# VH-VL binders against Putative ATP-dependent RNA helicase TDRD12 (TDRD12): the designs that were tried, part 4

Target 1, 87 residues: Putative ATP-dependent RNA helicase TDRD12 (TDRD12), of Bombyx mori (Silk moth) (q1xg89r1618to1704)
Amino acid sequence: LSKPKICWSQNKNTVKLKILIAGIEDYKLKIEDRAVAFSANHCDVEYGFKLELYGVVDVNKSRHSNKGQYVLVTMTKLMCRNWLALT
Short names: E, the ipSAE of ESMFold2; O, the ipSAE of OpenDDE; V2, 0.75 times the mean of E and O plus 0.25 times the DockQ between their complexes.

## First folded at step 2 (VH-VL)

Design N12 (framework fv_namilumab; at its last look DockQ between E and O 0.40; V2 from the best seeds 0.00; counts 0 for: pae O 8.1 > 2)
Fold by ESMFold2, look of step 3:
Structure N12 (fold): chain C 87 residues (1-87), chain A 121 residues (1-121), chain B 107 residues (1-107)
Amino acid sequence: as target 1 above (87 residues)
Amino acid sequence: QVQLVQSGAEVKKPGASVKVSCKAFGYTFTDYYMHWVRQAPGQGLEWVGWINPDSGGTNYAQKFQGRVTMTRDTSISTAYMELSRLRSDDTAVYYCARYDEYFDWGAFDIWGQGTMVTVSS
Amino acid sequence: DIQMTQSPSSVSASVGDRVTIACRASQDISSYLNWYQQRPGKAPQLLIYAASSLQSGVPSRFSGSGSGTDFTLTINSLQPEDFATYYCQQYDSFPLTFGGGTKLEIK
């Protein structure tokens, strides 16, 4: 299972995760209170990962979308605190 | 002076193909995705697809998937869009546009002057 | 695909007027919305990105607002050079889509 490159940023309220796969048609993404899981099949390569997050997120206030050059995951933190790391 | 300069207008018959060029000046060509957007006479804007000039990777709108090919030549900082099996409803101005991005924000900040492609019998 | 609906399709106004142009997305696009100006016979030109951020060199009489599904472009104190067609464009989700345009004409 190939792991796509990722990068991320944050402020006190949110964590944004970029999944660096360009041009995908479809993907599956699951956000749980302390985990995010991704999978996709692109150009005959199976991609996937599961990350256990540093902090807790509000699943109902979190979203994701295909930006073309990447998939963006925007997660709302339950605690308004900076995380020391993504995981 | 950052700019995109496109090839000249073309007149084609139905069933033919057309290849439009877009030459980049004043910036590092491979640092930005290049998009193509078309506009039929008197109509709005329609996204056609993009190319990553660094990798050559492409993505096309579903409507064009079997008919469009985007390529580039990094040695002359030029992107190309070829549209095949032309129909009269492909008559449009075709623009190349640079997609500028800051983390999760992006916009078409530089546009070529446009290339009119007319398809008629 | 996300449908972008602009209204009105055209507006007639005088120099000095305040004009508002609406853009509605078929689903929540957060603030991932750009505005472009297209003068007759010219390529589009970026005015506003991220719903409300003014592009460098754009006069401060232009402003954008909104989030979610409803967005507005406002021109305060209309100038002669502002008579053009205006397009909104979402970049929340692929494929990228544009509104149908709003033509601003001199009255």
Scores: ipSAE 0.462, ipTM 0.883, lowest interface PAE 2.6, mean pLDDT 93
Fold by ESMFold2-Fast, scan of step 2:
Structure N12 (fold): chain C 87 residues (1-87), chain A 121 residues (1-121), chain B 107 residues (1-107)
Amino acid sequence: as target 1 above (87 residues)
Amino acid sequence: QVQLVQSGAEVKKPGASVKVSCKAFGYTFTDYYMHWVRQAPGQGLEWVGWINPDSGGTNYAQKFQGRVTMTRDTSISTAYMELSRLRSDDTAVYYCARYDEYFDWGAFDIWGQGTMVTVSS
Amino acid sequence: DIQMTQSPSSVSASVGDRVTIACRASQDISSYLNWYQQRPGKAPQLLIYAASSLQSGVPSRFSGSGSGTDFTLTINSLQPEDFATYYCQQYDSFPLTFGGGTKLEIK
């Protein structure tokens, strides 16, 4: 199980997570109120992780999409505040 | 100046292959993905695929899978798109374009001048 | 694939006019939309990114608005060099897709 490289950014209302795997066709991503889990097979390598988030997110207002060069996860914070870390 | 310079027009017969080049100037070639977009005469823009010039990794639109190959040569800052088994409906201007991104924003900020590929019997 | 529909396909206008071009996505793309201008015989040029951000060097008469599925490009006071074809492009999900274009013609 390999861990993909990730980058993240935030403002008071959202946390955005980039999963840096280019060219994947299929992936699984679960956003929970305090965790996000990712898995995918790419170039015969199994990638995955589960992150326990610093704060609580609103799952119903969160989304993800395949940007092609990476997968983007946009998570809406349940409480509008600055996170000191992603996890 | 930042610019992309493409090879000249090509006329090919059905079944042939064509290889178009795109040379980058004025920026670090390996820092940006290079995409290819085509435009048939009088038609709109159609995305073909990309290459990561750093890794050589590629991704192609499904309709071109198996016919298109994208490569690059970092020593001369040049990207290539080869399209095989040409059909008359491949007649188009083929553009290379630099994909600039800032976190989740992305756009084609620099375009090559285009290469006209005509496929006729 | 996300389908992008532009309306109108062509519009005739005079110098000094305010022109509005619409772009609709087949699904929610948030604000992941760009606008390009293509003058006859030339490559496309980036005008607006992220739905409403003006590209550096682009005249302020150009503006973009919208989010979700409905987007608009506005040219406030049309100049002679603005007669061109305009394309919207989504980058919410791959593959990248373009609208069919709106040709702006001299009235």
Scores: ipSAE 0.689, ipTM 0.903, lowest interface PAE 1.4, mean pLDDT 91
Fold by OpenDDE, look of step 3:
Structure N12 (fold): chain C 87 residues (1-87), chain A 121 residues (1-121), chain B 107 residues (1-107)
Amino acid sequence: as target 1 above (87 residues)
Amino acid sequence: QVQLVQSGAEVKKPGASVKVSCKAFGYTFTDYYMHWVRQAPGQGLEWVGWINPDSGGTNYAQKFQGRVTMTRDTSISTAYMELSRLRSDDTAVYYCARYDEYFDWGAFDIWGQGTMVTVSS
Amino acid sequence: DIQMTQSPSSVSASVGDRVTIACRASQDISSYLNWYQQRPGKAPQLLIYAASSLQSGVPSRFSGSGSGTDFTLTINSLQPEDFATYYCQQYDSFPLTFGGGTKLEIK
């Protein structure tokens, strides 16, 4: 599997991931309490990763969407504090 | 200094093709998507499409599908936009613009000076 | 496609005035909204990104606010170099779309 480039940002309450695969149509993404997994096939290349998150997130308040240029993952933190790192 | 420098003005007849170049300076060309935006005289801005300079992947507005081709030459940090089957309503200033995707935002933070393309019989 | 509507299309003001420009999206775009300034004969320049973040190098008299569908660009104490056309632009989804522009003219 190829690991796509990932960018991330945060505020006190949320962590946002940008999975930088332009033009993907279908993908699988699973958000867990302390992990996020992703897989997709694009232009005959298999992409995937599973990240163990620095902190715990609320799965029910988290979401993801395809913005065309990237997939945006928005995760709600259980603890209202900045993370020192994504993983 | 970070800047985008575009090729000079073009005058074309209907049915012809035009290819505009955009050379990047002062930054790593392949690190940023390059977009193209056009502006007809006295009108607003219209998005044409983007290219990923690293992979060569593209995404065009539906309006231009089948008529626009975006390419790049990484060896000279240059992006190209070719528009074929030109018509009078393609007359516009065409801009290349760097798309900065830092964190959860995206904006055109650097623009070329624009290339005027005139299509007339 | 997401339609962006700016109002007013034109506004006359004087140096020192406070000016407000509105931008409305046809659907919720969260904070995925940028503002650009375009002077006559020049390329657009980024002013505000993510609805309210000031681009580096842009004077603090410029500010952006709003989320969802309604956004506002405000210029406090208008300066001579501020007379230009302003555009909003959404990046929530493709195709990217711009507002029709607001021309700020000298009264």
Scores: ipSAE 0.015, ipTM 0.711, lowest interface PAE 8.1, mean pLDDT 91
ESMFold2 (binder alone), look of step 3: mean pLDDT 93; pTM 0.949

Design N2 (framework fv_namilumab)
Fold by ESMFold2-Fast, scan of step 2:
Structure N2 (fold): chain C 87 residues (1-87), chain A 122 residues (1-122), chain B 107 residues (1-107)
Amino acid sequence: as target 1 above (87 residues)
Amino acid sequence: QVQLVQSGAEVKKPGASVKVSCKAFGYTFTDYYMHWVRQAPGQGLEWVGWINPDSGGTNYAQKFQGRVTMTRDTSISTAYMELSRLRSDDTAVYYCARDFWSGYYEDAFDIWGQGTMVTVSS
Amino acid sequence: DIQMTQSPSSVSASVGDRVTIACRASQDISSYLNWYQQRPGKAPQLLIYAASSLQSGVPSRFSGSGSGTDFTLTINSLQPEDFATYYCQQSYSTPLTFGGGTKLEIK
């Protein structure tokens, strides 16, 4: 299972995760209140990871979208606090 | 050898709480997410939520948020679902089910408990 | 939430028939669709995951197809033990949602 490169950023209300894998059409995300997991199959290579998050997110207000050159995951913080690390 | 064994049937009055247990056998409890699915008499399947037994993290369907709590005890390989402020329309068979992983994150349920009938009446 | 619609709600068939059950998602779910069989008084059993992958131990007469919004479950040569209710389930995003079920009855 190959782990794709990821980048993250935050503001007061959200944590944004960019999954740097280009040209995928079929992917899946599991977002729980303290973790996120990703899986995809592209060009006969299986990609995936699971991250345990630094803080708690509101799953029902979290979303994801395929931007072509990356998959963007926007997770809404349950508390407006600065995360010192992604995990 | 792999199986999920649930607690027995419960009869509750409206406004009460119920806590259903699901004990795992034959696999590493913390390696698989655990889902809860219910089925009202004569009706279809309805997803309640899941718990990650490793982290204790949860994801509940919005319909049940504020009334459902999922927990686990890793020392006895047991998951719990507690539903509070019970209503007559919570009457259903509640199943625990193991999240199947075949190298992909499936959110498919390959092993199911036998089900626990929860009846909310009068 | 993603709504799953199954058709028909019931179907009558004879042993040896080919039966197809349809499932439609209210939005694109790629191939993240599972099929379950539930016999009366029993817990559901996983038949197919990822739209077309046959679960280990499930007879090869069962097959799944489709992607995006339209999916089908096919039973090639119906056997007596196949009379049950069948459910589709999207595994694309939470909340996970099921179709209303298709009851397969003897003709």
Scores: ipSAE 0.007, ipTM 0.673, lowest interface PAE 10.0, mean pLDDT 86

Design N3 (from N1 with heavy chain T98R E99G Y100D F103I S104L E105T D108Y; framework fv_namilumab)
Fold by ESMFold2-Fast, scan of step 2:
Structure N3 (fold): chain C 87 residues (1-87), chain A 123 residues (1-123), chain B 107 residues (1-107)
Amino acid sequence: as target 1 above (87 residues)
Amino acid sequence: QVQLVQSGAEVKKPGASVKVSCKAFGYTFTDYYMHWVRQAPGQGLEWVGWINPDSGGTNYAQKFQGRVTMTRDTSISTAYMELSRLRSDDTAVYYCARGDYDILTGYYAFDIWGQGTMVTVSS
Amino acid sequence: DIQMTQSPSSVSASVGDRVTIACRASQDISSYLNWYQQRPGKAPQLLIYAASSLQSGVPSRFSGSGSGTDFTLTINSLQPEDFATYYCQQSYSTPLTFGGGTKLEIK
């Protein structure tokens, strides 16, 4: 199971996660209130990870989309505060 | 109100091409994938493919590969499906449908559908 | 491709009946299954997503169950507006595939 490179950023209200994998058609992403899990198959390689988040997110206001060069995950924080780390 | 509005019915001869439009209202067009599904008269539903309106990336069912092209124009929130080299068995109602993110599935449930566009292919 | 098989292809029932429609996937799709209702001349409408989650605005007489390869849609106490065609759909992998449909007709 290969782990794709990820980058993250935040403001007071949201955490954005870029999953740096290009050219995938299908992926699975599960956002829970304290975790996010990703899996995808590209060519003959399986990619995936599970992150236990630093803080709590509002799953119903969180979104994801495939931007072609990466998958963008936008998670809405339940509490407006700065996260010291992604996990 | 969230809705998808499709172009009107088309009648084509075998060998021609058809281009169906689907205009989105009431939501951010680039936030959701747009899927195309067809239904031949009296038959079931058949998935044609999807387009990511943000990137322009596409995925087509193998049956249509080489004959279908999906595009979009983000300035007018409109998706297009063009099907070329039409055959009589392409006669169907073509639907566009919005894929919603589901927190449990991680894939698409089609929560909003266009009204459908009847494409008739006959000599 | 993942093949989706629905049974029965048609069923005749009366208002007030309990109806069950089955859907089987050719491989494990976990809970990545949706159910749609299509009334004659209309676009399909989402009823159930994630195998068992009721779509907002859909009456509670509709329920879904199952996981893996075997799924069911149940309509408890049929109403006149429920006479329609029902489709299951796997959302696990592309190409997305639908079952052949089950036509629910008045007895």
Scores: ipSAE 0.000, ipTM 0.597, lowest interface PAE 14.8, mean pLDDT 84

Design N5 (from N1 with heavy chain T98R E99D Y100E Y101G D102Y F103S S104Y E105G G106Y Y107W; framework fv_namilumab)
Fold by ESMFold2-Fast, scan of step 2:
Structure N5 (fold): chain C 87 residues (1-87), chain A 123 residues (1-123), chain B 107 residues (1-107)
Amino acid sequence: as target 1 above (87 residues)
Amino acid sequence: QVQLVQSGAEVKKPGASVKVSCKAFGYTFTDYYMHWVRQAPGQGLEWVGWINPDSGGTNYAQKFQGRVTMTRDTSISTAYMELSRLRSDDTAVYYCARDEGYSYGYWDAFDIWGQGTMVTVSS
Amino acid sequence: DIQMTQSPSSVSASVGDRVTIACRASQDISSYLNWYQQRPGKAPQLLIYAASSLQSGVPSRFSGSGSGTDFTLTINSLQPEDFATYYCQQSYSTPLTFGGGTKLEIK
């Protein structure tokens, strides 16, 4: 299992992940209150990871979408506090 | 009345290929991922892979990579799994199953199953 | 690959009994665990997803618990139709993997 490049950013209310895999057609993304997991198959290579998040997110207000050049994951923080790290 | 109906039993010789079909009824075929799971006689369940019927994208277990091909035909709401270079240890009941996938991505929980297709590989 | 171990491999019980079946993952899978029931000659049926969520239409006598590596399926007050094989399945990462199964038999 290969790990894709990840970039992240935050504000007081949200954490955003960019999963840098271009041209994937299908992926699985699982968001729970303190973890996010990703898997995808691209050109016969399996990609994936699980991140144990620094803080707690509101799963019901979290979203993801395929932007073509990357997969964007937007997670809404349950507590509006600055995270010192992603994990 | 949500249902998955699979093709009938197959008997194949080692080295041959088999193509199993799974036709969906009672729901929008392109809205749910389809998984394939097999079960050798008297044994447990083994995951083979999934297909997204909307895009045609697939993900296969590494054990089957290079031997399995999953496809679909949206005009008849049918998914296919083709397994090539068959060995005797591929003898199993092959199931298609719908991924519940209600939100937040995928839970990989199989809420609707086909009746199974027995594939026997013997010389 | 994540290995799933079920215990016991078989259990004998009587109608009305409370039965528990255990499932252990070789690594932390959080709550990404599903339970299935399979009657002889039939396809499996989903009972529980996300470790503890009861599937629509499944009797309330079934419940799931656990998180991390250790999970339990409980059947309160066994009914005759509950004698079947039960499988756990991790949905944490691919390849998806199943436990070896627990056969529930009449005493």
Scores: ipSAE 0.007, ipTM 0.637, lowest interface PAE 9.6, mean pLDDT 86

Design N6 (from N1 with heavy chain T98R Y100D D102Y F103G E105G G106S D108Y; framework fv_namilumab)
Fold by ESMFold2-Fast, scan of step 2:
Formats: structure tokens, C-alpha cells, sequence
Structure N6 (fold): chain C 87 residues (1-87), chain A 123 residues (1-123), chain B 107 residues (1-107)
């Protein structure tokens, strides 16, 4: 299982995660209240990861989209404060 | 200047499909989720589902799963809701509504609504 | 699914009255509760978001309170244009759900 490169940023209310893998047609993404899991198959390579998040997110207010050059995951925090780390 | 404009009223026979459009004006279409809500004559509001116009991702209420399809066309800032295998109890006004974010994105509410599209299903 | 229950289903009142309507969630939804007003033949309009925050352009006679499972919408000194149906909505989790509505009728 190959781990794609990721970048993250935050404000008090949201955490944004960029999964740096280009040109994927489909992927699986599971957002849980304190974890996010990703998997995709691209060019015969299996990619994926599972991150145990620093804080709790609202799954139903969290979103993801394929931007072509990366997959963007926007997670809404249950408590409006800064996380000291992503995990 | 921010508004949602829906397509006109439809009359359909049972078993047919209907596709309602909702065109967005005055804001960046891909920045806000779009919801669909229906209201049968004399009854309350019922949530049908949402679409993320950025990704095309959708979430439908269980009772509509398999009959409803939500899509969008970002080039014309338009969202669509298609409901198939229509029954007489699908007769309702169908609204599109924009989900806005409050408190730096912590809270959500439907701040802008379309005018509604009456869909009548009768033999 | 989170069930939203409104009480009463209808209320009769006169211009100038103070009216209170209640909304109960079947589970804790924190402050993720919105109130909408629907006048006959019109689309709903947002009145209050986050349980107690007044939407821009909405008259100050409207106020919301509550958190967790029990919520209240209050209209101080009813005006003729306030005779409408009011709906609460939880925005905590999908499927999003509305209360059954409270019809405010002229006495």
C-alpha cells in the first residue's frame, strides 16, 4: 500500500487536507469522527492511508472533491479551535 | 443579486420522469452546497438530498434512493434534480436551496431559496 | 434519523401578542438548529440560524433560544405579516430533517 503525499492547513473551524495524487478516476474516502481513510488504485498501484485525527470532526459537514491534481478533503471541526497537529 | 431561478411547472403521468433545473446567479456556484426540498400540497417540508457542485458528490434521503439523481453543470451554474418512476404522491413543489456557512463555517442554513417548481403527477 | 417535533401544530393569536413555539430533537444536536418562516404561496425564508442568531434583514421581534434537544422561537408583538407557518430544521446530521410546522393563525 503506497502512501500518497499529503499537505494540510487549518483555520479555527476547518481542516483542509490535500491528497497529492493526480489523474485518478475514482477513490474511496471514509471520514469518521476522529479518523480519515483513503484508498485508490492508479496505474496498477494501490494507494492509501488511515489518519487518526488530532480532534473530532463533524462527518456530515465534511466534504471532499477531486480537483484533478489532488483530492481536497475539507473537515469541519466539532470544537472551534486550532489543532496542534493533524494527528 | 444573489438568487436561484428554477424551471417552470411540470405535469407528468405516473411512471414518467421529471428533471427540474435551478440556476444560480450572483455568487460562485461551486463554493456552496445545493439542497433540494419538497412540499406536498398542504404538507410540511421534506429534505430530498444535496449535491456538492464542486465535486458532483451527492447524498440522498433513503426514501428517494434509486429514484432521484442530482447533477450539475458548472459552465452554466445550474443544478438539476431528476426524479423517476413518478407516483401521484410525488406531487409537490420542489425547491432548490443554497447552504450558507456561519460562524467561520461551523453552522449551516439555507439562506437563499429558489421560487419552487410545481410537479403534478396525475393520470 | 433525527426526529424533529414541533408544538403546537397550530396557534391562534392577535396582532400585538407574544407567541412562543417549541421544537424538540430526538437526540442532542447542540446548536445546529435553524428556523424558517413560510408565508402562503411563497418559498421558506431563513429567520434564525445556530439556534439563536438572527439572520440579516429579519426583524428583531424574532428570537431563538435553546440548545441540545429543546428549542424555542419567540415572536414579540405579532405583526400582520407574521401569520405564516414556521419550521425548525436540524443541520447536525444527514438526513436533514424538519419539524412538522407550526401554523400561526389570526384569531
Amino acid sequence: as target 1 above (87 residues)
Amino acid sequence: QVQLVQSGAEVKKPGASVKVSCKAFGYTFTDYYMHWVRQAPGQGLEWVGWINPDSGGTNYAQKFQGRVTMTRDTSISTAYMELSRLRSDDTAVYYCAREDYYGSGSYYAFDIWGQGTMVTVSS
Amino acid sequence: DIQMTQSPSSVSASVGDRVTIACRASQDISSYLNWYQQRPGKAPQLLIYAASSLQSGVPSRFSGSGSGTDFTLTINSLQPEDFATYYCQQSYSTPLTFGGGTKLEIK
Scores: ipSAE 0.006, ipTM 0.618, lowest interface PAE 13.6, mean pLDDT 85

Design N7 (framework fv_namilumab)
Fold by ESMFold2-Fast, scan of step 2:
Structure N7 (fold): chain C 87 residues (1-87), chain A 126 residues (1-126), chain B 107 residues (1-107)
Amino acid sequence: as target 1 above (87 residues)
Amino acid sequence: QVQLVQSGAEVKKPGASVKVSCKAFGYTFTDYYMHWVRQAPGQGLEWVGWINPDSGGTNYAQKFQGRVTMTRDTSISTAYMELSRLRSDDTAVYYCARDIYEYDSSGYFTYAFDIWGQGTMVTVSS
Amino acid sequence: DIQMTQSPSSVSASVGDRVTIACRASQDISSYLNWYQQRPGKAPQLLIYAASSLQSGVPSRFSGSGSGTDFTLTINSLQPEDFATYYCQQSYSTPLTFGGGTKLEIK
């Protein structure tokens, strides 16, 4: 399983994760309260990962979308505090 | 109880369109991808496509691209598959099926169909 | 598209027999292979996913093995309700594709 490059950023209320793989058509992504899992097949290569998150997120207020150049995951924090790391 | 209930049999003329519905019961409709699979009389299974009920995103087999449209209505937990410009070789039982949506410790998701609708017979004839 | 080939296309067996069904992918699909059972007039039922994982509620007489391109479904000690058509399905990439099916018939 190949891991794609990941960039992340945060503010007080949200964590944004960019999964840097361009041109994905099919992907699966599951957001859980302390984890996010991703997989996709692209050009006969299987990509994926599971991240155990630093903090707890509100799954119902979290979302993802394909932006073409990357997949954007926006996760809403349950506690408004600074994450020292993504995982 | 978890189940998928599909609309009734349809008889259509060549060139017409058909829209099949699939209503979900007993689980959170937006948590699982929905697939459509068809089976011509006496033949095997053929994948048509999937829809993500949460986002509305879709993926269709190339063979059906331009003729199939998958949609959903989250307020009534119902998925739809519309197939246009029908030909006699579109005659088949059409199934909706729920994707298991499981992943392993490495992040691998399985496309596996754990719950199936009862099927909708679509007959295309003059 | 990934082609899935099943063999045999049909097999005749008796209750109590061990039956083996093979499935071959046209390219490496790792362990992304599922097995389904379809009884006449019914929708398919998931038996095995990820090549060897038994679906909840499926009897332990069913087992799956293999990886890469060659996969096997085994039924130990056939029961009357097992006479059905079996399909393999690759879940590696879209379009998802099924084998042609193996009809398990009573002798």
Scores: ipSAE 0.005, ipTM 0.657, lowest interface PAE 11.0, mean pLDDT 86

Design N9 (from N1 with heavy chain T98R E99V Y100D D102E F103W S104G E105S G106Y D108E; framework fv_namilumab)
Fold by ESMFold2-Fast, scan of step 2:
Structure N9 (fold): chain C 87 residues (1-87), chain A 123 residues (1-123), chain B 107 residues (1-107)
Amino acid sequence: as target 1 above (87 residues)
Amino acid sequence: QVQLVQSGAEVKKPGASVKVSCKAFGYTFTDYYMHWVRQAPGQGLEWVGWINPDSGGTNYAQKFQGRVTMTRDTSISTAYMELSRLRSDDTAVYYCARVDYEWGSYYEAFDIWGQGTMVTVSS
Amino acid sequence: DIQMTQSPSSVSASVGDRVTIACRASQDISSYLNWYQQRPGKAPQLLIYAASSLQSGVPSRFSGSGSGTDFTLTINSLQPEDFATYYCQQSYSTPLTFGGGTKLEIK
């Protein structure tokens, strides 16, 4: 299983992930309170990962969308604090 | 063959603690999350929590936070669930169950279950 | 917490019947839904994962469908060993939650 490249950023209230796979149409993304998992097939290559998150997120206020050049995951932090790392 | 074998039935008084074991056979113990699910007599299934046997990391349902502790011993491929300050409404069959929950497997389906351990809490 | 509601709570049927049971999630869970069968006195067994994928070794008369919030389990041509309680379970987020169960009884 190939891991896609990811970039992340944060502010006090949110964590954003960009999953850098261009041109995917179908993907699976599961956001849990302390984890996020991704899988997709693109050009006959299977991509995926699971990240155990540094802190807790509110799944119901978290979102994801396909932006064409990447998949954007916006996760709402359950507690307003700076994460020292993504995981 | 892949299987999970649990410890025998327990009878406890209110306020006591119980520790249930679940020994894994036939697969690499650290490759799968181990979950605990309980079922009170005549009732449905209730998720208690999980442990990652590789890292020792845990996640517990809020209802059990502060009363449940999940541990494992990788040298004997055994997971443990300890529940403290027992109440009569903790009376249930407790199951361990394996989840294929790793890279590329995201469904958290309980594909292998232990036989269950009956825990009876009565005065 | 994601609430899982099953309907009906019980259904009576005869061998050879086609039976469907429904499961509804309180929010969108995509396809992160599993189905289990539990016979009296036994541990549950996995039937369907990812809403529609048949677990290996499970008879093809079992099928699952649905996505988002509404899901169904169908048993085509019931056999005697199918009289059991069936549970749906969401795996979209923790805490993992189960439906209340549907008891399939002999008519």
Scores: ipSAE 0.006, ipTM 0.619, lowest interface PAE 11.9, mean pLDDT 86

Design R0 (framework fv_roledumab)
Fold by ESMFold2-Fast, scan of step 2:
Structure R0 (fold): chain C 87 residues (1-87), chain A 124 residues (1-124), chain B 107 residues (1-107)
Amino acid sequence: as target 1 above (87 residues)
Amino acid sequence: QVQLVESGGGVVQPGRSLRLSCTASGFTFSDYGMHWVRQAPAKGLEWVATIWYDGSNKQYADSVKGRFTFSRDNSQDTLYLQLNSLRPEDTAVYYCARDLYEIEIDYGDAFDIWGQGTMVTVSS
Amino acid sequence: AIRMTQSPSSFSASTGDRVTITCRASQGISSYVAWYQQKSGKAPKFLIYAASTLQSGVPSRFSGSGSGTDFTLTINSLQSEDFATYYCQQYYSYPITFGQGTRVEIT
């Protein structure tokens, strides 16, 4: 199970996660109130991870999309506070 | 002064092809995802296709997959929609539209700026 | 695909009326709803995004509300230029889908 490169950013209300895998067509992503899990197959390699998040997110206000060069995950914070780390 | 202008519509017989163009001005075209939305006479809005800011990802409505091809030329600030194997059911006004957010802010997939539309009529 | 259902499909109203249009999603979509106004023969006009945020330049008599599956567009005091068809749209996930539209007609 290979872990893709990820980068993240935040503002007061959201945490954005970029999963840096280009050219994937199918992936699975599960957002829970304190975790996010990803899996995909790319070039005969199985990629995936599960991150236990620093803070709590609102699953129903969170979304994801494939942007071609990366998968973007936008997670809405339940509390407006600065996350000192992604996990 | 932000503007989208469509062209290329017309009247064609079933099975023929058309190429629609949409020229953008007044904003940094390469920062935005773009969309095509159509509307058949006296019917509602139907999303047709999405192309991301760099052209790398394209999404199509099931009704047009395999027949329509979406592309963009960021150096010319222009979108293209190639319509192949046209059917009477493709008769509609075709609008190009800009995504709500710049890619570095968010990718909203709501449509804040619309062109005037170009009419495609497929009839025998 | 997420189905967006508007109600009513059409209705008649008079200038000065308070008009409410409802939009229901087939699954939870948070607040990722936009609203558009379309007048006969014209392109749609962007009104609202994030369920309740007015686009710059849209008159304050328009407002949106809702979250999850149930959303509403309200026109507080209907003006003559408001007779149009209104569409809701979800942008929570692909494919992007619109409601079928609600036509507001003059009585």
Scores: ipSAE 0.007, ipTM 0.611, lowest interface PAE 10.7, mean pLDDT 84

